# Designs tried in a protein design chat: VHH binders against F-box/kelch-repeat protein At2g24250. Part 29

Target 1, 374 residues: F-box/kelch-repeat protein At2g24250, of Arabidopsis thaliana (Mouse-ear cress) (q9zuh0)
Amino acid sequence: MAMKKKISTSSIMPDWSQLPEELLHIISTHLEDHYFDAVHARSVCRSWRSTFPFPSSLLRQSYSLPAFPLESKDLCCTLEKVPLFLFRVLTPPDAADASSEYFLGGLGQDKSNDHVELPSPLQCSVKVNVPGTEPILMNMLDCQIIPLGHKYRLMIGCNPEEYSAAFLPLNEQGGGGEFVALLDCTDLFLVLRSTEMRWIRLEKPSTASCKELFTFRGRFYATFFNGDTFVIDPSSLEATPLTPHIDSNFLVPSGNEELFLVKTDFLRCRVSRLDEEAAEWVEVSDLGDRVLFLGGHLGNFYCSAKELPHGCGLTGDSILFTVGSRNVTYPYKYGVHTNKRKAEDNINCWRSSRENRVLFRNRYDPVLSFRVER

## First folded at step 8 (VHH)

Design k13 (framework vhh_enristomig)
Fold by ESMFold2-Fast, scan of step 8:
Structure k13 (fold): chain B 374 residues (1-374), chain A 120 residues (1-120)
Amino acid sequence: as target 1 above (374 residues)
Amino acid sequence: EVQLLESGGGEVQPGGSLRLSCAASGFTFSSYAISWYRQAPGKQREWVSTITSGGKTNYAESVKGRFTISRDNAKNTLYLQMSSLRAEDTAVYYCATHELYSPYWGYDYWGQGTLVTVKP
């Protein structure tokens, strides 16, 4: 009975098809937050398929909004909740490199070519070009898939807009339908409260361009390229400066517990944690079990290494940086005591096989319609 | 409990053959792709071979033509037939499934490994 990794005893049976309906129902309620696990469960047998519904979050939950206040046209407007994943492409059979390549993406519907079907992870396949062989067709289920959270995108008519959006759900235990959304529309901020369902125009608290927009501890946070950072109350819409001032670097929320500042220069990076009571950024020497994801325009994320699949190639005390506009990421180990050596040690994480790079069709709004780069 | 248990390792002369087995329990074996990995002393763990639920096989270039992966769904067992063994094949061989990502089913399940030593 030796096992390398164990889960709840009541959830494991010698014959999965013999598992009682009551226990299957309990398992299915817990799989609602694990999209691909639910999809896998549905493929076990007919009984499991009826017990485990297709994850509703993969069907893209959306919120109908009032007509967007554009100068030229009134168009229908929708805010979509897009699940965001990190995909790990395993080393190709030719063993080109020890490191695996990672990419960020959301699950979306491909409406091209009059074919309107939501991409299924079970049916998603990509062609991988390997030198000296015929292209191989890889099922995306053969990748390790790591859920990171959600990104909200604005749809005006049938087109995604490039506006940055932050979404704050209210009263999660109750009705769950109440929210406040904040949009960066370049020249101004727009706010929508679900209780009023009307657009509120909000003056930007800084004249500089907005860099990051996110939620943390029930508040909105907006960072700007000049280093200005503001905390916006969702009820009053009052913007207060975050003290102390930060440079134009990266701010990463860790759920509702911690806020990190990632500072980068040409040779190294350093991470600090906000001590709000002392009003100071305290440099951290070790991230422990934390993994920080710097996803560029897709946002910044955190996860615990304890929640990651064993063998996924990621460990605690690491930072992943997005490369260019293709949403490809590479893991970098964190350390602040030997900055030059850290930069040199991390350079090899950059050099995974580029022949096996998976690229997203849309660089601004990634979907599961992939293109393999040679 | 989900369990993977490797067996069949041992000492062999160069050019010899060994058959490794991986006994699986606690999940619907026939529905999942299963892989062999190996780790030589002082080296990173490397992928060796995969067989899909449909029986399609893939191999690392270093073992292609020498190793054959197969499965017996009735016995919930994965096999690796190794021939023309070389000193560089000396490693602990692991059976793994990557299809169970749930906290309730666990993430990746790995066996304890079986040691293969190719003697001079």
Scores: ipSAE 0.000, ipTM 0.108, lowest interface PAE 20.7, mean pLDDT 63

Design k14 (framework vhh_enristomig)
Fold by ESMFold2-Fast, scan of step 8:
Structure k14 (fold): chain B 374 residues (1-374), chain A 122 residues (1-122)
Amino acid sequence: as target 1 above (374 residues)
Amino acid sequence: EVQLLESGGGEVQPGGSLRLSCAASGFTFSSYKISWYRQAPGKQREWVSTITSGGSTNYAESVKGRFTISRDNAKNTLYLQMSSLRAEDTAVYYCAAHTLYEYRWDTEYDYWGQGTLVTVKP
């Protein structure tokens, strides 16, 4: 088993405010991959706050949009880039089995507060089943927290909408350059070009409900629950069926270089890669350093195992399926090369403990949420 | 209202053959992927085989080359042809229907039958 990383704020002591700035920078370097430890360090005193930068992965980028056209009151509208994290719940050291449980979460800071304190929901506990004992409560800061990327969501006024959104930046500079956004508003699609800043109504290319919107190589992709899949040109807005044909399974973009098709039989996965020149899906026996996250209300994700913290329990050549209620999910790992599923026995702990789910919320009801009931 | 009814179980000698059937009703059978699972006494339920709506098949390593899954969409029936049976194949066999468009666990619903017992005498 890989060495487990320890997530802890116990090393932060009141008297450490006396440390020289040079030593604080050394500590800061060791906390770069532990985002919540860095945020807690910032709360110790002024010198720590200036030495430990606020983790950029916890900041939400927003794009101001014209008034939403489907609302009668012309409410202010924004598109938020919500960071996504994987949480690993470590089993206590007294347990005979060293297995761990994972879940996905999207977190944000209440922007009305001018404090760099962790939101109170991040300090909530989770109920964990330990073999041979009754379930115990664990502090969320005892979880290993791994950044996985982002998801876009629409905000109308102060209320989040659960519309599927895809965002295509047109500039290689970050922060708020030119873009095109595509929204699934159930009965129709809405398109917004930053150069025009006006909503364009677009008839859905399929009568079925939209399953997912994403971007790949400068185009929008829309999948539907009946298996229809379309590629939409961001300039002309013309929708064409995806070629070559897919078998109504998961499409996962891996950056701008690769598009994967994952076909599942519930317990096994087959992965194919698009060969655009040959117009064929070519089966892949090994994903190398890639980790694919599939399904759920969060859509499909990719990350590189090379960029993950050492000892986080994730390895390359893996597919993880998300599980849970709409805003709470748990990934299950598959070995693509071995074509086998890993055990999922610990999932029953979270599901059977209906009274003890972790709900992280901010004022804007994040895409992923965890609630604590007492 | 989804119903799955397994049949065809019984006692066989090692090396023998048996054919299981699963009759389905209450859903559009041809649109679902359908699987066989089994549960031996004192063990967890394990996956045996799956057939997709298009007819593609997959098998657990322990049964590859010995078991064949098939479907008849006109009769809304799933089959499992078992050959070269071993003592280890003794279990209650279950039929399960999975929707092709639901996410595996967060929105996927499994419809299960009540099972049929297969006993391979050592």
Scores: ipSAE 0.000, ipTM 0.138, lowest interface PAE 15.4, mean pLDDT 64

Design k15 (framework vhh_enristomig)
Fold by ESMFold2-Fast, scan of step 8:
Structure k15 (fold): chain B 374 residues (1-374), chain A 122 residues (1-122)
Amino acid sequence: as target 1 above (374 residues)
Amino acid sequence: EVQLLESGGGEVQPGGSLRLSCAASGFTFSSYAISWYRQAPGKQREWVSTITSGGYTNYAESVKGRFTISRDNAKNTLYLQMSSLRAEDTAVYYCARDLYGEYWSGTDFDYWGQGTLVTVKP
């Protein structure tokens, strides 16, 4: 019962600028299954742009929140629902090896105009290092695009990276209704309840810097760089240490059913699942249909391999590590590597073997941030 | 810029002792868990010990009872007291901050120092 996702890997279109608007409208209704074909159609000419609506699934939903109370002046505060994608890089001279290279990110837009639109596809290009040849410039919109869902992001002024946040909806209906948000503000936590719509100051349960905030089973989880981990009740705001105690790098929620602990050392990657009844972490030998995403700016999350398109290069029992400047992502086959216990199967050795195909990019620029053309 | 600078290595006889130091700068030292790693000639890098900001300590099985990790937050310095040294402890010892998952090459980043060599000679 896996849902089949449709992805365009090519958007080369003939010159259609003189087609009647009624015919263009009929064509636009058939682009519903191809997210970026509609975007490319809109870039052909003004007639096509007015006829093809911008895909709503690519728009960022934005919600106004009360002003941020800890700044020296009142700052605009908004909650964004950001669509997330995995982009598979295809290199024609070495297409088989390109299957190991992905970019993880959201599709960016400029809100300065009343009409928001993606920039020219050429503005969304990356340089791919191909052994034995000069680097190839690739258009990211012509990559295989794999939708992964959404992530909530808090925007305060113009720098979202200064603050990590977790968003907890309290009802079964979509983006509306009751919610609680938890924000790491370095010196303390801030809590916003939709029922009160005011920021509540909460003392941090650890003096260390907060590493990650996320939600699992209706509670907040906060991890700290000193290894501390706390569970915070959204109603009482009581913080309790996660039991059994852990001193590790990654916690990954798998829906509302499972919490995974991923330990990485330079010998191997180990995954354990929390057994809440026994109050213990139990090591697992394989992840079944699960694909875990670790590291980088976007936090830790999962998806089911059964929901991924056939031929996307990803299967179950996989962990995707994002390395470097947030965007390059490589799949690691957990069950295959951990069961062999060989030197060549350790995570550092595996990762090093992938660096020969690193994409060329600016160290500090997000490769997947698209700007509206001015 | 995050910097970690190891020192205190040297040549010692089996059964001897050494104390390694790691001087940290460019971040709030007291807020981070910090680890010791080592790489022996012809071997892969291995984790040795970690100390959290709260002072909790963990050790690799091969060094338990022989090595003691500690920290001095006033001096921004991490220590590794090594006793009952064995030939298999011969390695370059590295200090590392708790962001290993994002930095896979290790020694190429400011999170890792150049290391300090410990040689146990018979």
Scores: ipSAE 0.000, ipTM 0.197, lowest interface PAE 13.2, mean pLDDT 66

Design k16 (framework vhh_enristomig)
Fold by ESMFold2-Fast, scan of step 8:
Structure k16 (fold): chain B 374 residues (1-374), chain A 121 residues (1-121)
Amino acid sequence: as target 1 above (374 residues)
Amino acid sequence: EVQLLESGGGEVQPGGSLRLSCAASGFTFSSYAISWYRQAPGKQREWVSTITYGGSTNYAESVKGRFTISRDNAKNTLYLQMSSLRAEDTAVYYCATELYSIEWKGDFDYWGQGTLVTVKP
């Protein structure tokens, strides 16, 4: 169709900057539940930016910390709260296959201006494969965006540090703003209590490298690549081994009620739930309304399918794995695959995308090589 | 593009020695930490040793004093010198690295195909 033309410079365009303030306030109240629409509205002009506040859910909040004790310079040290999102690519007209592509990443406001920053592996644009055509480049802000949670990162001066960080707010309902932070600094752990604002050096409870730090039920959890797992009390800083022992698996907290253990190998995925009274990991056959995200360095997350927008393409009883150079997130239907022992049902075959046509050549090794099928 | 290729496995008697090698390509080898893992039949994969880009080393308790990890940045090669081998050291040994991609601003796990070590009397 030839109905679309380039905008003529001689055409009379409406001056959106002249819209009455009262009308802008009415519009802003309707965009409170649509935070990405508010971000788009802010790009219209200065008047709209002053009327439509940048959504607080997208703001990168930070905590000023004492000078980092392992650095020789008195550099500004901050802990940044980075919001994390799942982006779903919508590719009409053959959306039934392509719409299953998901990307995990952070989103926030740049400190120096109103531009949105993507501070994680996601770029502002990703290539989308559409069958029968050249790959198209899509702006990630035009995708369906699903909020998941937050990741904390350490900033020393202007540089992000590659230290794992866990953050525990202490007065969440009281509004006191007190917290305890735990950092993995390779050879030791560092603890900061907001009430003291001084670094506490804590001996690392395992000689192996730390894999993950997270919080669950008001305590810190630290997992190590040798399978060691420790629970650390935020007040006493006493580290106790988690019982029963886990074998280099993934731990996923589900709110404050459940802790899941995800075991993956070249053949299958298995999930167990901690029964604290029996001191046992009990294998589960399905996850119900739960969606578990294994996000690599972005951490592991839980989401309830009931809390997700209708039509987002994500259902319960799912595990989403983030893997590969494009940070593509692959859905795995746990209950359907729990009892299957065929090569076609193994975790690496499940991770392949029809749109990308990635085939795993060695399906029996713990390490797989692959090729892209054209 | 990124490849890790292990070699040097074989059959040895208890108390024997083996030297494993891992040839790396497709990334700046000298800039990353690299690890050895192993998996015995019917058991989960376990971490064995890591060497940082700066040369610092760490070992699993079960192999301390018996195994030595080293690297040759000029050859893009990782080594594991194993001595005083025991029956419980029988496993497929894997070379692994976690790479940070500046272009994609993310970390990616890469594993080799493995090399079999069998300790038989």
Scores: ipSAE 0.000, ipTM 0.140, lowest interface PAE 17.8, mean pLDDT 67

Design k17 (framework vhh_enristomig)
Fold by ESMFold2-Fast, scan of step 8:
Structure k17 (fold): chain B 374 residues (1-374), chain A 120 residues (1-120)
Amino acid sequence: as target 1 above (374 residues)
Amino acid sequence: EVQLLESGGGEVQPGGSLRLSCAASGFTFSSYAISWYRQAPGKQREWVSTITSGGRTNYAESVKGRFTISRDNAKNTLYLQMSSLRAEDTAVYYCATEFDISYWGEFDYWGQGTLVTVKP
């Protein structure tokens, strides 16, 4: 279940240092799924800091990988598992009533792997543009925070490089921790098996540039800008064209259960689901509890509306488009753009909203390198 | 590798005209909606116009009736015909695909753009 409480950072809190230990313990058990409330609680006093541990889900995990082979040199590689969040910012002074914009983001890198707590990356000021007034500063912890899971990022060399990539666990249930990673290095694919920990070259199945790599039902999927789509077996590495053939590159895996195809030009949106038994794409008119996220650089992904916190302003049967370099997202209900007249009005509305959007300052740009099952 | 290369900018007198071009490569050009954006010095980037894969067009209110967006799918090229140019149209102009609008504001991905200067 997603967080049930809206996050608010204020000095309005009473002096809680005098609370009995038994009550403090009861509160801590109710904050286990409220990551940023726990971080805020730790700032109250020393006894609260001991009672509320720093949430492990906020810590970035990194893994050393074999050096990346380039023609002129070998470069160090690391795989990072980065938590991903959707942030809802309330715009003052109408914070109680006004609808807010949504932003996709990750957390800053935790370089303190020992006993030093990393300051919350969300305890930073953001400039909010309120129509008709000067920009004002507010604390980012006043955002509602929606956990969306984790994404993998591959770091290569001295400067971070982000390639289209996919990460596939093979035997997680068995405890082996085995995986296969597939990386698009422009001219070729590279494969890394956890059992060998050595990069191997794989011929690309298409001559076009790779758009995205992702995993679905224990296989890799690769989409290309010419519309080609291939399914790659993680063991044999054999690539086969996706059947039935598609004419769009917006594929959205919904866990291991469903694969959606979204066709959109920002004037219309149509969603189809793969019917594997019939080998055809079947158009759907209602996404139920599903929320689809579309964004080229962050990749396409899904969450269940049942996992969203109450009062976050999002419900099922919706699609969020990621717009601009600041990962600004805007929601709309599926089908609202199927009427051509209304869809034409909406595209101008989405663009005009950029003039008054919130400016976020974050410590990390979570541009996607790998996808993980949710 | 997806690439969009803008050209055609220059200096022009108020009331003049310019035609901008955007050469696309590395993707199926005809399948995507493509847009023009601009950024004046010291200001944020703003959307100017979009043309869908089917040829439908939309325009920002400030340029409506003066600018015309078009595409040539055989040449993988996007155009912006600008007429009745004003001093306020002075900006660097960028093109972006529908999937690239998520990178709106990212200079490296958007190339160098093409500069349009309107002065007397």
Scores: ipSAE 0.000, ipTM 0.203, lowest interface PAE 13.4, mean pLDDT 62

Design k18 (framework vhh_enristomig)
Fold by ESMFold2-Fast, scan of step 8:
Structure k18 (fold): chain B 374 residues (1-374), chain A 119 residues (1-119)
Amino acid sequence: as target 1 above (374 residues)
Amino acid sequence: EVQLLESGGGEVQPGGSLRLSCAASGSIFSSNAISWYRQAPGKQREWVSTITSGGRTNYAESVKGRFTISRDNAKNTLYLQMSSLRAEDTAVYYCATEYDLSYWKGDYWGQGTLVTVKP
């Protein structure tokens, strides 16, 4: 696509602004699943902008919430639905010692130096903060962008807040329907029902700090740092302990069908599926077409490899671990790779002095950890 | 992989104070919530306190008002200021990130630091 940057060229570029609208419509149908290509096409000229719709998956939806009741603060509160992407850094052909790196992050304008996100998708360059070095300006064309769905984050005033939360839409499409939100706030939980639009104080079922909140099969799940796990009914708000007991593990909901438990041992892992009728965790030998994402501020989620773009380097039966503030991750083949530690792929990332290594700082706080919608 | 090294433990009289430190290596410290845990003789590991990357704190009911957790992200160091110590606070204290709790067994967290409150 044509860059709006004035650079001298020895060749004549095609005048894309003169392309007939019928041909633009045909092209737009083929770019529907290629978000950045569609966004770049919209930047060519006004006729292209009207022909190529802005991808709805890149729009940030906001829901106005009642004023936040913490410490007598009466600040405007909003729930923001933020698109989530996996970024694959394409290593230059002459950098033979580097494997592909993946970064998890969102798209948005960065108004703070504490958090770096990919700027507007219309921009062809992004500032990336690399630990121990000056920020690097990376061209978006050097990065493959893979859509993963959406995450929710809480905005109090104009700032994202670091409160764990889960969002349960009562309409499967999630857009403008009824919902229930559960927020971990200090020594209590806060519940918001869209039908009432007021914060309800709920006593925490455990005295330990809340580790994560998520939704599965129309219920909230809350895990705690002492290993306690509770299932909370969104209507009655009754908390029931999850059986069988979980200790030092990740829970990963896979759609509405299954709940996975990832148990690790020195970076090796075993995955089990919950058999609710037998009240047992049954170990699985493979994940099929599933790709599991574990840890970090984004929580735990999955995607289907069948829905991933061709050539993205990810296949089913894979697990990716997020690492630290960099949101860097690498794919591990379940069973084959997860039965042994792959330090070369991830642990060297934070110690690497490679000058072309990029890093996306996640603007998503651990506030809203929800199954990625895809 | 993050290495966590606890220090600052020792013997103290009831009502005394101690400050524990946890020095971390690697980038996971600055981006994650970090917690203090303790294990008393003959008991299972107990959660004590957590501090998020943004500085938000939570405490176990038994230590509220007596313990203060804090962090220095520039030094990759976590602190636990303990005051009004009681005999029941006698334990080996460990620090752990959310990543450590999920990826490592307790025996991989490090040696901990022993706190003994003697009457």
Scores: ipSAE 0.000, ipTM 0.211, lowest interface PAE 15.1, mean pLDDT 64

Design k19 (framework vhh_enristomig)
Fold by ESMFold2-Fast, scan of step 8:
Structure k19 (fold): chain B 374 residues (1-374), chain A 123 residues (1-123)
Amino acid sequence: as target 1 above (374 residues)
Amino acid sequence: EVQLLESGGGEVQPGGSLRLSCAASGFTFSSYAISWYRQAPGKQREWVSTITSGGSTNYAESVKGRFTISRDNAKNTLYLQMSSLRAEDTAVYYCAAELYEVTYTWGSEYDYWGQGTLVTVKP
């Protein structure tokens, strides 16, 4: 029997709808890290859709909040968790010259939409800019997708607000959905504990405008445009100045173990790492496999260059600076530029460049698209 | 490379009928909702009808009961059957496809329009 092939037909397509649930369960465990493969599996038939859950990383998680205390009307409030991804365009349409193009954006299911599921892979298209042509649509199945993390935004009614938000989950291994949220509401901070579900007013620890709120090692961090930076305990709500004092607006958590400070002036860029035991900022000459994203309306975040596609033109030891009213992003190769003492290696010369590498669409629905040379 | 090409327009007397077609290429036609729009002389473009990928239909109040939208996924073609035509139906008729971006926006935009086909209801 082993020697002979089955007869071939011009159209042999397996009836995937007839797979036993036991086999579907085994397949589903292998698709946990393949977001579009999971979406594609759900589009095969109803049996597969019931077996393969919608990828949680693509859902916009939202938390119902008490009516907003600063509004004249009691409006429904939600805190929305927005996942961020870096997308690489792999196949340029009709182009003999392969160019690398990237965009940064969110994916999610809009629960207010009649289409409650992410569009099928056959509906996933992105407008991409190709040099010398009109924007073209590309199938997202032709893109490599890299998760970068999350940001939080406040929704009052159906409208996103400009308030900065930070979200700290508590005891997730203790089976709890407990959290503490911190909002910057211009004149004051608002705190919400999930265990109490009531707004707590907190006086701002600085008279300056708040630049950014984020979480690091189980605490809130608040930076201000005058250079003030405070660490806020989520239980006591006590704000203490970050020590040692910083003279920069760019703090970047790199995972849970490292906190970086990026200082820029008109001539130089320097990165330091917090040594908590010594209570000092230690200058680093190299970021290793780290890529830092700084500025704009998305805040500061990082990714590992090991998660970036081969040949993408973005490598470790890099900083992407977003500047200007048009939110132009410039790549800066930190280790190379800090060791070369030429005018062209000056960060402000790079920032004064009118080369548009990354473009922001808007602050509420961020989409970034840029080209990277091979 | 997405293309939409309308056909079937012409002159017709009041009370007459016409069938418009829209041939689509460059995308997976069966997976998208496709719409008909029209633009009368000196007026803004207005929505006429939509058919979803699942076959559900919706119509502007002015054409409800007189027009029927349908699709043939095997031929990648959209149709608009028009009956009981009136002078105010005189317009260039366009088909439009809206493709979802891998972004979240406050509203989707129509990405592609055909060149249009002229319908003239002449007394």
Scores: ipSAE 0.000, ipTM 0.110, lowest interface PAE 18.8, mean pLDDT 64

